# Ledger of designs, part 25: VHH binders against Acidic fibroblast growth factor intracellular-binding protein (FIBP)

Target 1, 363 residues: Acidic fibroblast growth factor intracellular-binding protein (FIBP), of Homo sapiens (Human) (o43427)
Amino acid sequence: TSELDIFVGNTTLIDEDVYRLWLDGYSVTDAVALRVRSGILEQTGATAAVLQSDTMDHYRTFHMLERLLHAPPKLLHQLIFQIPPSRQALLIERYYAFDEAFVREVLGKKLSKGTKKDLDDISTKTGITLKSCRRQFDNFKRVFKVVEEMRGSLVDNIQQHFLLSDRLARDYAAIVFFANNRFETGKKKLQYLSFGDFAFCAELMIQNWTLGAVGEAPTDPDSQMDDMDMDLDKEFLQDLKELKVLVADKDLLDLHKSLVCTALRGKLGVFSEMEANFKNLSRGLVNVAAKLTHNKDVRDLFVDLVEKFVEPCRSDHWPLSDVRFFLNQYSASVHSLDGFRHQALWDRYMGTLRGCLLRLYHD
Short names: E, the ipSAE of ESMFold2; O, the ipSAE of OpenDDE; V2, 0.75 times the mean of E and O plus 0.25 times the DockQ between their complexes.

## First folded at step 15 (VHH; framework vhh_7b18_3)

Design m1 (from k8 with T102Y; at its last look DockQ between E and O 0.48; V2 from the best seeds 0.00; counts 0 for: pae E 18.2 > 2, grease 28.2 > 24.2)
Fold by ESMFold2, look of step 15:
Structure m1 (fold): chain B 363 residues (1-363), chain A 123 residues (1-123)
Amino acid sequence: as target 1 above (363 residues)
Amino acid sequence: QVQLVETGGGLVQPGGSLRLSCAASGFTFDDYWMGWARQVPGKGLEWVSYISSKGYTEYQDSVKGRFTISRDNAKSTVYLQMNSLKPEDTAVYYCARDSLEYYDLSGWSFDYWGQGTQVTVSS
């Protein structure tokens, strides 16, 4: 029972409420104060001194556990604590959990000293304790360092080495992918987007735009060729320059517009707006591709997508269904362009870009 | 050449107060988190307190409410005000710089230390 947990003082009992206070970065003194405010003294008849002793005992236990939580498989093999199997998974999952507000401040930045200097500013801005900010940052860095040079599935590697749920492992995969490939997420125009929006896009990019996406068997069965999900496919990025023909060749641009307009007439509520803006929208999307090949310090993909597509369509009040119809037909109609030689490249680019744009298109 | 110089140690009676100072040189002080650690006789080295570059503070539970860390970035100096001193506080106190370039799996690490100042609390 919960009252027994409070007053036993047994290091093998893990009070989830006290664990959350410790994870949130409260001192023993502050945690006791919060527990008093919860009404636990009235519920149990305990003194404040007993509550302080209990809280200190739990914090000592958590401090001893923390090294095992840094390498979760070691928690399964340790002999110091008897932790029920039902609790081990919860301890690990909660330790690696993160706040939306925190991750949004660091997403896409290096997991290095520069972000470390920003942690006290982030703590002030978000109201998350500095200790909790450090734990979350350390967790991101720890996962990154373990998986950064591993071959195979990024999600599976995270799940195997940290024993995280599928959802949380996918979230960490997005975080480390963005940190490795340096996507800008902090601009004012992007503040309407959640971490979940970026994580959805990261999953698509990991699936389609990485070296792991082209995954092939080794040419030699004994070869140790690593197809890594962490890295954007450099040859793919270089090849994206070839898509410029869709907007530089007047005949292809005019034909592409004609095919899309023919297919969408009568189906699009914003047809006249789409027809008037087709060439600008297409130039925007194709130029985003060309910018991906630039090896700049930070990639502006999301800024560009919002400025070149989301904002224009929102200004013209496109419903989401019309955005979907347009993107589907815009992408598919290229297959009917005689003289276009880059169908596989286009499909790879637009297959991910379409999904990202649909996810980004919300209020 | 990073240099940290502690001053202000001495002999004090139980319940007394002492103020430690640490003068820093050889690095951009404003960029670094700073801390205090102590070598307690028979117990080894333990951290006491730290202060971030922006002034946020943290304390070991045994000193919380009695000790106050502060910094003066204009003077490149960190302080430790020690009140209600106990015999258990007897130690050599070291000023330390937190590593910006090294962030190991175990958390924060101090990369440079001063020579230390002796604090003795006895009747």
Scores: ipSAE 0.000, ipTM 0.212, lowest interface PAE 18.2, mean pLDDT 83
Fold by OpenDDE, look of step 15:
Structure m1 (fold): chain B 363 residues (1-363), chain A 123 residues (1-123)
Amino acid sequence: as target 1 above (363 residues)
Amino acid sequence: QVQLVETGGGLVQPGGSLRLSCAASGFTFDDYWMGWARQVPGKGLEWVSYISSKGYTEYQDSVKGRFTISRDNAKSTVYLQMNSLKPEDTAVYYCARDSLEYYDLSGWSFDYWGQGTQVTVSS
């Protein structure tokens, strides 16, 4: 029996259940009906009229608060509503919370009016009310618009300006990052992936593949300040072409294969399959890197990773443990290649890619 | 220039029906959500119904089951069929275009309105 969490303050009463109903986009009438069905009248001894009045009062309060929730620091600094800090945090956190089903539909899409126009389709598909969809979408857009102008850590900026939990801020960072880079997530081959999977990958990419990751504050004030943590490091992406030598040079490819096979012999259950498919896997991984210089190819990053690496491994029934061993050794063995000059670049690329691939690989 | 022209208002008895029409021009009609709002003298504007570009509809609780919003994109026209009219439905009805800007859970945001058409429900 989920006890109705009611905070009774001197001036502002907040019912968490009613707040949930409000956030979910239910009308007062529908909310009252739902509350009645939950047995609230029997539990409280209240009349239907009282319930109606109570629900209406809450909805009015929430409506007034919504403007403040668009800029959460205003909620903390305002003196109109006497709301305890814990309840303020709850209001903010719940307001910016989102449905996973919803975010999967919009992830990687442009946060524009064009996308917003089609939210009715998403509502129908997911069963989430259109009001709730619009709220969630607008929240994504709002956060995006605020942080796109800010330098520094994307997560920190989100947390600071919207007062979200670390978890929620990270999620929003991922959403913003995907929207900014326009990663395709809606293809059939990617349907098995959850938002969490993408968010995990986003975190790694943000940490390692963005301009903020290189930690060197551009000493040149004239350096086009425009690249933020939400932007992939263009120079890095351009440099990734240099990794082609690992597959284009037959000697390097063969040596790399030899090193990996030597190291993994007797350790992998699928060693024969790995050996047989090494060149293809390596070509796949390296070619993905080489393509990232183009925006259109960046959009297809996840599809390419699934097609070029995840699916082949799945088809050969690789256990996750073997995938891990392979990726570790595959990455590490490059250090032993004489003549390869791009070790740092390789490490930056594969360090992130390894993590992403492991997350994308579902047994 | 964006123009919205409402027609179809008038005097009707309780229980009667009216059909409002709104002719839109000056913008790509099929790209926008459209809606109806009403204003009672001395009261604020309240939303009545919305329709998406693809035909998804939403209604205020007070008009659910009685009013039906529809649109014809070929004619750039939005309609409001009002059945079982009540005296409390008496108001000036406005056709409006949704701005598709930030939404609040209390209502939709409109950026353009027509001149309105008077609907009077009286015995």
Scores: ipSAE 0.441, ipTM 0.794, lowest interface PAE 1.3, mean pLDDT 91
ESMFold2 (binder alone), look of step 15: mean pLDDT 82; pTM 0.826

Design m2 (from k8 with L105F; at its last look DockQ between E and O 0.52; V2 from the best seeds 0.00; counts 0 for: pae E 15.5 > 2)
Fold by OpenDDE, look of step 15:
Structure m2 (fold): chain B 363 residues (1-363), chain A 123 residues (1-123)
Amino acid sequence: as target 1 above (363 residues)
Amino acid sequence: QVQLVETGGGLVQPGGSLRLSCAASGFTFDDYWMGWARQVPGKGLEWVSYISSKGYTEYQDSVKGRFTISRDNAKSTVYLQMNSLKPEDTAVYYCARDSLETYDFSGWSFDYWGQGTQVTVSS
């Protein structure tokens, strides 16, 4: 409390470099050492003692600000610290920024004490300080807990309550979405994927496969509580089993194959391979849909997509362009199938899946 | 009921060594991070060292290189080896359990503390 009084009415000077060191979890001593190594003494003519004092003062300031950073709107409304708006934004943005290496280790895991207990392993593996890991994890958890209770757009809610940039808010939306649905991302087959890849897929899924995507306010007042962007539409997932007819009905499967092959003949470099594997690919994609009715299977969505579609295409050396052409035609040709009654469902499913698969396919 | 009992404190000359022990009971010891804090009369509590359930350690700058925290999960005990003791290390030392709750960079979150053991470094 006494330290807060010292800063009342004073302009708060924020050194961005020192702030970075603080966020990275360095002690004052280590931070000073790093600054010395950077040549700051030679540049400024300052003594080591001055540098120590300066660094310590900044750390004190950051410590006092940290409470406000847990609720960023409080930082804007508080009158104790005189911080320009641009600097406020910087403080918030950097505080909630995260290391990609870190997020890949925790992505899809429960944001609980159980996971937090293992952060030392992550720290060791990534080289990120434990303090930084804990900060980042707590940020994820904090955001998750806040938005879990909110209705509406996940990204908007994050932006409003944490004052993050659009980019960072989207990233957090992805993190929250993955944590909520417990998508497995740590398997060996998925190691080639970046956070960006998963975030991209999350965005598509949030937009198209969640309860918020259907835009219709549930008429049942009791169901209103479930309309969160972080939750997959259970009814949609349940309905996906209806798509099984596309592979279970031999006539439909054959006709679908015929339509796709006719359309893609002469257009694909890997046409022969596509033709040969069409049934397998289609079965893979449709079966993934059918399995999404179970939570366990939802967790394995990305692994299944890689195993059932990405790896087979890679094995046959499909260029990305051919994958795109195939997925486009594969999706579109279903509209020409007489007797298929689930066109809207198909479009909702494949519209998202197509995008995800293309992103997951690294050529 | 969670219990933490510190032992090993005492009077030592500057440059001397002490080993503190903390016997824990009433909870699953190996699931929790443990730590040591100290309090000088008239001053606030400051953290000294932390150890994860798996043995990852962290130290306050003032004790780095001199103090070593360790744990024996089989005995539900956490230790603090204090070497090269200085007069400024004089304090009541507390064993603490980390709550694993949200923390700030100034310290870690502890939910349970022992009664403390007095460490006095004096010539």
Scores: ipSAE 0.430, ipTM 0.793, lowest interface PAE 1.4, mean pLDDT 91
Fold by ESMFold2, look of step 15:
Parts: sequence; structure tokens; C-alpha cells
Structure m2 (fold): chain B 363 residues (1-363), chain A 123 residues (1-123)
Amino acid sequence: as target 1 above (363 residues)
Amino acid sequence: QVQLVETGGGLVQPGGSLRLSCAASGFTFDDYWMGWARQVPGKGLEWVSYISSKGYTEYQDSVKGRFTISRDNAKSTVYLQMNSLKPEDTAVYYCARDSLETYDFSGWSFDYWGQGTQVTVSS
């Protein structure tokens, strides 16, 4: 017969629920059991045997497609499967989707052999099947390897080579940015942060602190841009130690405090706490800047921000609105310091840091 | 130099059992996921089973419940216990090492293979 040729030559019908089960790493038998528990037999009138056969047929098709899903533009040009364009986009997007629990376990780690050995432990800890953990990890590695040697916008390159939605491409940009720069995310004090929190900060850093940002003024921390390369601007990071004068020069420190306190008097519920702790908070933020010249201190950025700003403000019960008022005036008041010569550097640093701190400030 | 040597193949009646062994050398066995694949006459190469470095196992559906993969890290050896053998299991069986550097379909890809051992299920 020509039944295999007819199947290959015909439009392939894709059950989205079965595709999800296959992506999640369930065997045919386990997938059938889950489909039965969902009520599918009552909905369709099918027998369990028919459901098993249908599930097996879908799994066979997905196994045939998977190599093409590793290089999505090749899927668009494969006539053998004859999948409609809308279904192609769905297959690609869901293949590259990831679980919050998984990405949070690997974010910032080297995409290497060592992390592969941890996949068994992550599977047990998260309840995500080992097969799904491998798929997600392999997708991160695959995207990283394609874009690490490319110039231009990281998000655009990911979208073009993997045909991902804007949202997912931005998420992958954050993942590869964190992996390239090795940011620490796994310390106990960072466990309250979601992937979304880190991805928001990554977008700001890509926009303002990378080589693609050279020659541009710092932008609003809430602004979103698609531009990047993966490398932090090393000259920018080296220059940040010049900000130490804001806390090493007693007259500048005192004047900065005076300007901020004058602007915020009567406007903060936590004014007394802010006034009492101003110098410690400023030293914390400026010392983070000064330390960014070392690979270790770049890796510890989020730990330092939480320890030196988020935890102190949380301990004094600052509402988010007061944190925003403080950071806005703390940043802006430096422009009134006539003895300070690094305004553009300050704006570039604090433009990103302010947005990150506001995002990191939650329970 | 990576070496994988399979033993334990042979002729067996339908319903019978065989145990394949694969002795590994030339690499840090404990760090690698290992597997079995088979070349069925008239068909291409297909995977059979995998075992992770920590003992997680996976099987193709046609052998699940009949075959058991295991490993002995002290002896750098992986095993495939094959029970309830059927004529369709007739193949050359290859031991293989999962690549830490590349991935293939279903997230597994093999970079080193043994010489193969023939399993024939016939009356």
C-alpha cells in the first residue's frame, strides 16, 4: 500500500494537547492516562484503544518533526509534512517555550557539561520530566551557540533564526545574556525573584550597559529596546570606580544628602529612616558601581543590590512609592553637585540600576 | 581512546531472554549517559534505551516493560536485559555513549558506538 506516502504527503493534523504532552516528556502510555483523566473519552466518545492509537500516531509525527524544530526556518520549506503556516508557528513557539521552575534553576550558569550533570537533580526537585529538562536546556544552548558570534540586535537575531514571538525572543535574549556574563542568581537571598524579574533587568542592561549602547545617552529604565550585543561595555564598567568620589568626598556626600532630604521632606512616610540611613544606602550603591570592574563583582551584582539596598529598605518597611521617590531624587540630585564631573557616567549607571531596584523590590 | 565492546548476543527462541553487556573504557564512565540502539534488517538505526549518569532510564515504547537497561559504574559496564523477545527484536544491537557536546532527536545523540552484537529471535 501507499498509506505511509499518503500520510507524509497530506496535511498533517496536529492535536495541541498531545503536542504539549510530548514536549513535557510523557511516554505514550502516560500521555494516554493523562488524557483519560482529563475527560477526553466522554468528550469524543472514543475508546481507550482508539485514544492510544491516536496518541502513538501523533508521537510518531512529532519525532519525525523534531530535527526540523531545531532549525525552524527549515520547517517552513519542508513539503513532506505540509503543515499550515499557523500550525508551524505554534509548533515552533511551544517547542522553545520553557518552565519558570526550570529556567530559574539554570539562569546565569554556564551552558556546559557541568549543568547537564545537574539535570537529573533539577528534574527531581521541580517535578519536570528529565526529557523536558533536556529539551529546555538544549534549546538554551542551541540559541546561545547560534547568536554568540553574531553582530547586531540579539532579539532580532533570535527572532530571525528561530522564528520566535517577540516575547519569547526577549526571554531567550535575557537567558543568553545571563549565561554569557555569568550572573549569580541561585543564592538563598535571591530565591524570591522570578525569571521575569531578572529578564526585566537584563533588558535594561542590554539597552544601556552593552557595547551596542556606546555613544547613546542612558534611557528611561522602563523603556524597552531590541538592540544588544552580549558583551558588557568594559570601558563603562572600568569607569564606574570614578563614582566613588560621591561617598569618599565628605562635602559631596553631605551635599547630596542635603539635596535629597530637602526635596523629600514631608513627602516620604519613611523620611526619618531614609535620613538616618542615607549615607549607608549611598555607599552601598556607589560601592556596587566601583566593584563592577572585577568578574566576581559583576557576577555578584544582584546579590549586592539585594543586600545593600533591597534588604535595608524592606527592613524599614519602605512602600514601593517611597522607594521610587527616593531613587528618582537620589539620581537627579547629583546633577546639582558642582564638584562632580561624571554626570553622563552616573546617568548611564543609575538609569539602569533604578529600574532594576524598583523591579527587585517586592516580597 | 574511547572503546565500547558489546557481548551477549546470540540466537534465541521467541519468548526467550538475553542479557547484553557493554564494557566501556577510555573515558570517565560515571559522567556519561549511555544507551542502546539497534539496526533492524530492512529498517534504519533506531534507539532502544538510555540510562543517565544517575540511573534515570528511558525506553522506546515497543520494548518498554520487556527490556531493562542498567549500569555498574564500578565496572564501567552498561547492560540490557531483554525478556519476552519477539522476532521483531532481531537486530544488531549497539552500545553507545551520549554526547555531552551535541544533541539529536529527542535530546539524545550518540558520539561513540560499539562494534555491535547480533541478536536473532527465531524458532
Scores: ipSAE 0.000, ipTM 0.273, lowest interface PAE 15.5, mean pLDDT 82
ESMFold2 (binder alone), look of step 15: mean pLDDT 82; pTM 0.832

Design m3 (from k8 with T102D S106E; at its last look DockQ between E and O 0.25; V2 from the best seeds 0.00; counts 0 for: pae E 12.7 > 2)
Fold by OpenDDE, look of step 15:
Structure m3 (fold): chain B 363 residues (1-363), chain A 123 residues (1-123)
Amino acid sequence: as target 1 above (363 residues)
Amino acid sequence: QVQLVETGGGLVQPGGSLRLSCAASGFTFDDYWMGWARQVPGKGLEWVSYISSKGYTEYQDSVKGRFTISRDNAKSTVYLQMNSLKPEDTAVYYCARDSLEDYDLEGWSFDYWGQGTQVTVSS
């Protein structure tokens, strides 16, 4: 409180470079050393003592601001620090920014004290300072705790409460979504995937597979309104078992194959391979759906997708374009199947899955 | 009550070595990160090294390659092996417990400190 009083009514000067050093977890001493190495003394004509003082002042300022950054709206409403709006936005955006390498290590893990204890290993692995890892982890946890209690759009809630850019808010939505559903992302088979890949998939799932996606305000006031954009629609997941008929009924499977093959003949470079492997691919995709009924299996969604679809296609050297064509026709051809009654369910499932698979597929 | 007691300080010649020890009591040692800080007379505290509960170590650049932090959880003791000592290493060295909370201005978050031990490097 006493330190805040010193800055009352004063214009707060924010050096972005010093702020970066602070966010990266460098001590004042280390930051000064880095600035010296950058040639700042020669550029400015300042003495080492002045640089030390300047760096210390910035760090003091950042330390005081950090409390406000935990609740960004407070930064905007406070009158103690005279910070221009553009600089406020910068402070917030950079504070909540994260290293991709870091998020990739924690993605899907529980944002708990237990995970926090493992940050030393992550720091070693990534080369990110432990302080920076702690900050980033705490940010993830903070956002998670705030939005888990909120109804409505996950992205909107994040953006409103933390004043993040749309991009960053979407990223955090993905992080929260993965943490909430405990998707396994650390397996060896998934190492080729970036955070961006997972974030893309998260966005699709949030939009299409959560309770918020159904847009119908629960008419029943007693309906546990608690599961919104963070939670997968349980009813939807339970209904997915109905899709098994597409592979369990031999006639439907054969007809589906015939329709897809007819449509793709002459269009795919890997048509023969597709035809030969159609049943296996279809079984894989449908079985993934059926497994989503169980929470344990939800965790393995991405691994299953890679093993059951991505790897087989890669092994047969499918170009991405052929994968796209196949998935499009595979999904669309179900509309022509007589007797199949779950078209809406299929569309909801495959509409998302198609996008995810295409993103997960690397040539 | 949390207690940290440093030992092992003294006078050494440049290029010499010292080993500091810190005996901890009054808390579950295994649950906490430990560290060393030093203070030169007339200057502020600066962090020297951290060690996690699992043994991850971090060092200030000025001591990297020369100092080694370690811990013995069975003995509730943290160590600082200081090799290739320089006159600029002269300071009071403090053992500290990391609170694992927000880091302060110097890049650490210590909640308890020992009384310190004097290290003097002089020819």
Scores: ipSAE 0.006, ipTM 0.240, lowest interface PAE 10.8, mean pLDDT 88
Fold by ESMFold2, look of step 15:
Structure m3 (fold): chain B 363 residues (1-363), chain A 123 residues (1-123)
Amino acid sequence: as target 1 above (363 residues)
Amino acid sequence: QVQLVETGGGLVQPGGSLRLSCAASGFTFDDYWMGWARQVPGKGLEWVSYISSKGYTEYQDSVKGRFTISRDNAKSTVYLQMNSLKPEDTAVYYCARDSLEDYDLEGWSFDYWGQGTQVTVSS
């Protein structure tokens, strides 16, 4: 008898706690021990032998289902399991869920060769079982492979092909975006940042700095858009060097400082520190933009932002509210610079950068 | 040329012990995850145990607590210590090298196998 034929009844019973133990990579023996510690025998009146048999039966069912979970639309069409739609959605969502500690260790790395050796080290470091690390990594790779050549929204493509919730699809979009662009996330200076911090920044960059951001829809129905919503807009990055005039032209730099200082006098607790450091902060932010011309320098974006802005502001003990006031006026005051000819470029750069800097600035 | 040579099989009574050895040559042993699989008579091939390049181990549920996999990188050898043997453990045991390539969608991928060694557990 086929393993698929075991569940020919009108309902397949799925215990969510057992599913979690299976996803976490526990053996049947260890899962039974954990279930006994939870008090399941007292709650149900079952014997240990019945619990062992039940746990084994669940594991066999999940093993049979796993191939279908790799292609979630196939799960919706399997009549032999007879799983209700709400339970199908739960199985899919939990299968693709990931641990914060795991994703933080692999974020920005290629989803390719060599990472297999790293999974053993990550398992030891995080306490996550190797089996769970493999599942999570394989899920990231599987999603990336499906969407890497697709046109359109990363989030929509992930939702359509994997049937994930909006939140989880956005998280996967951030993961594949970071992997595609190889952003450095592992340096010591960045260890205070969570996956959520990087995912927030990824969402802003996907929306504003990719080729998808240039054209929300083609105006010419015959036009061919580039298919890489995961790739940064090379023309935008090349143009960013033009922002250097804001710090290379002494008159523009002095006027920009004057406008910001006038607007913020009496409003910042750290006004004196801001005034003394304005030119260094502005040079830092503008030089980050000018470096993005080369793909190699893009990989250091977060290191550069932390070194050039976050660390100096923390050294002077800026509260978050003062960082927000400064970034708002720093960005807005450029519109009053008559000699500055790159206003749209500035808005595109600072529109994303302000959000990222505020998110990176933990109080 | 990659070669895997198993030794240590034989006939034992239930409750007995055997130690299997697998001598490896023709590749950088330290870089590879190694494993054991078995072919039970009349049944398909099943995974038994593996050991990573750094010594992480995993076991099929039916052998956990009874079998121990280990490796000696200096001798390019992987071992399987089998204790408390049961008639159900009767099989041909194969040493296998796991691929360094990315995992396939179904999990582990073995790219080279030994010729196997017979283990028989019977009165």
Scores: ipSAE 0.000, ipTM 0.286, lowest interface PAE 12.7, mean pLDDT 83
ESMFold2 (binder alone), look of step 15: mean pLDDT 81; pTM 0.818

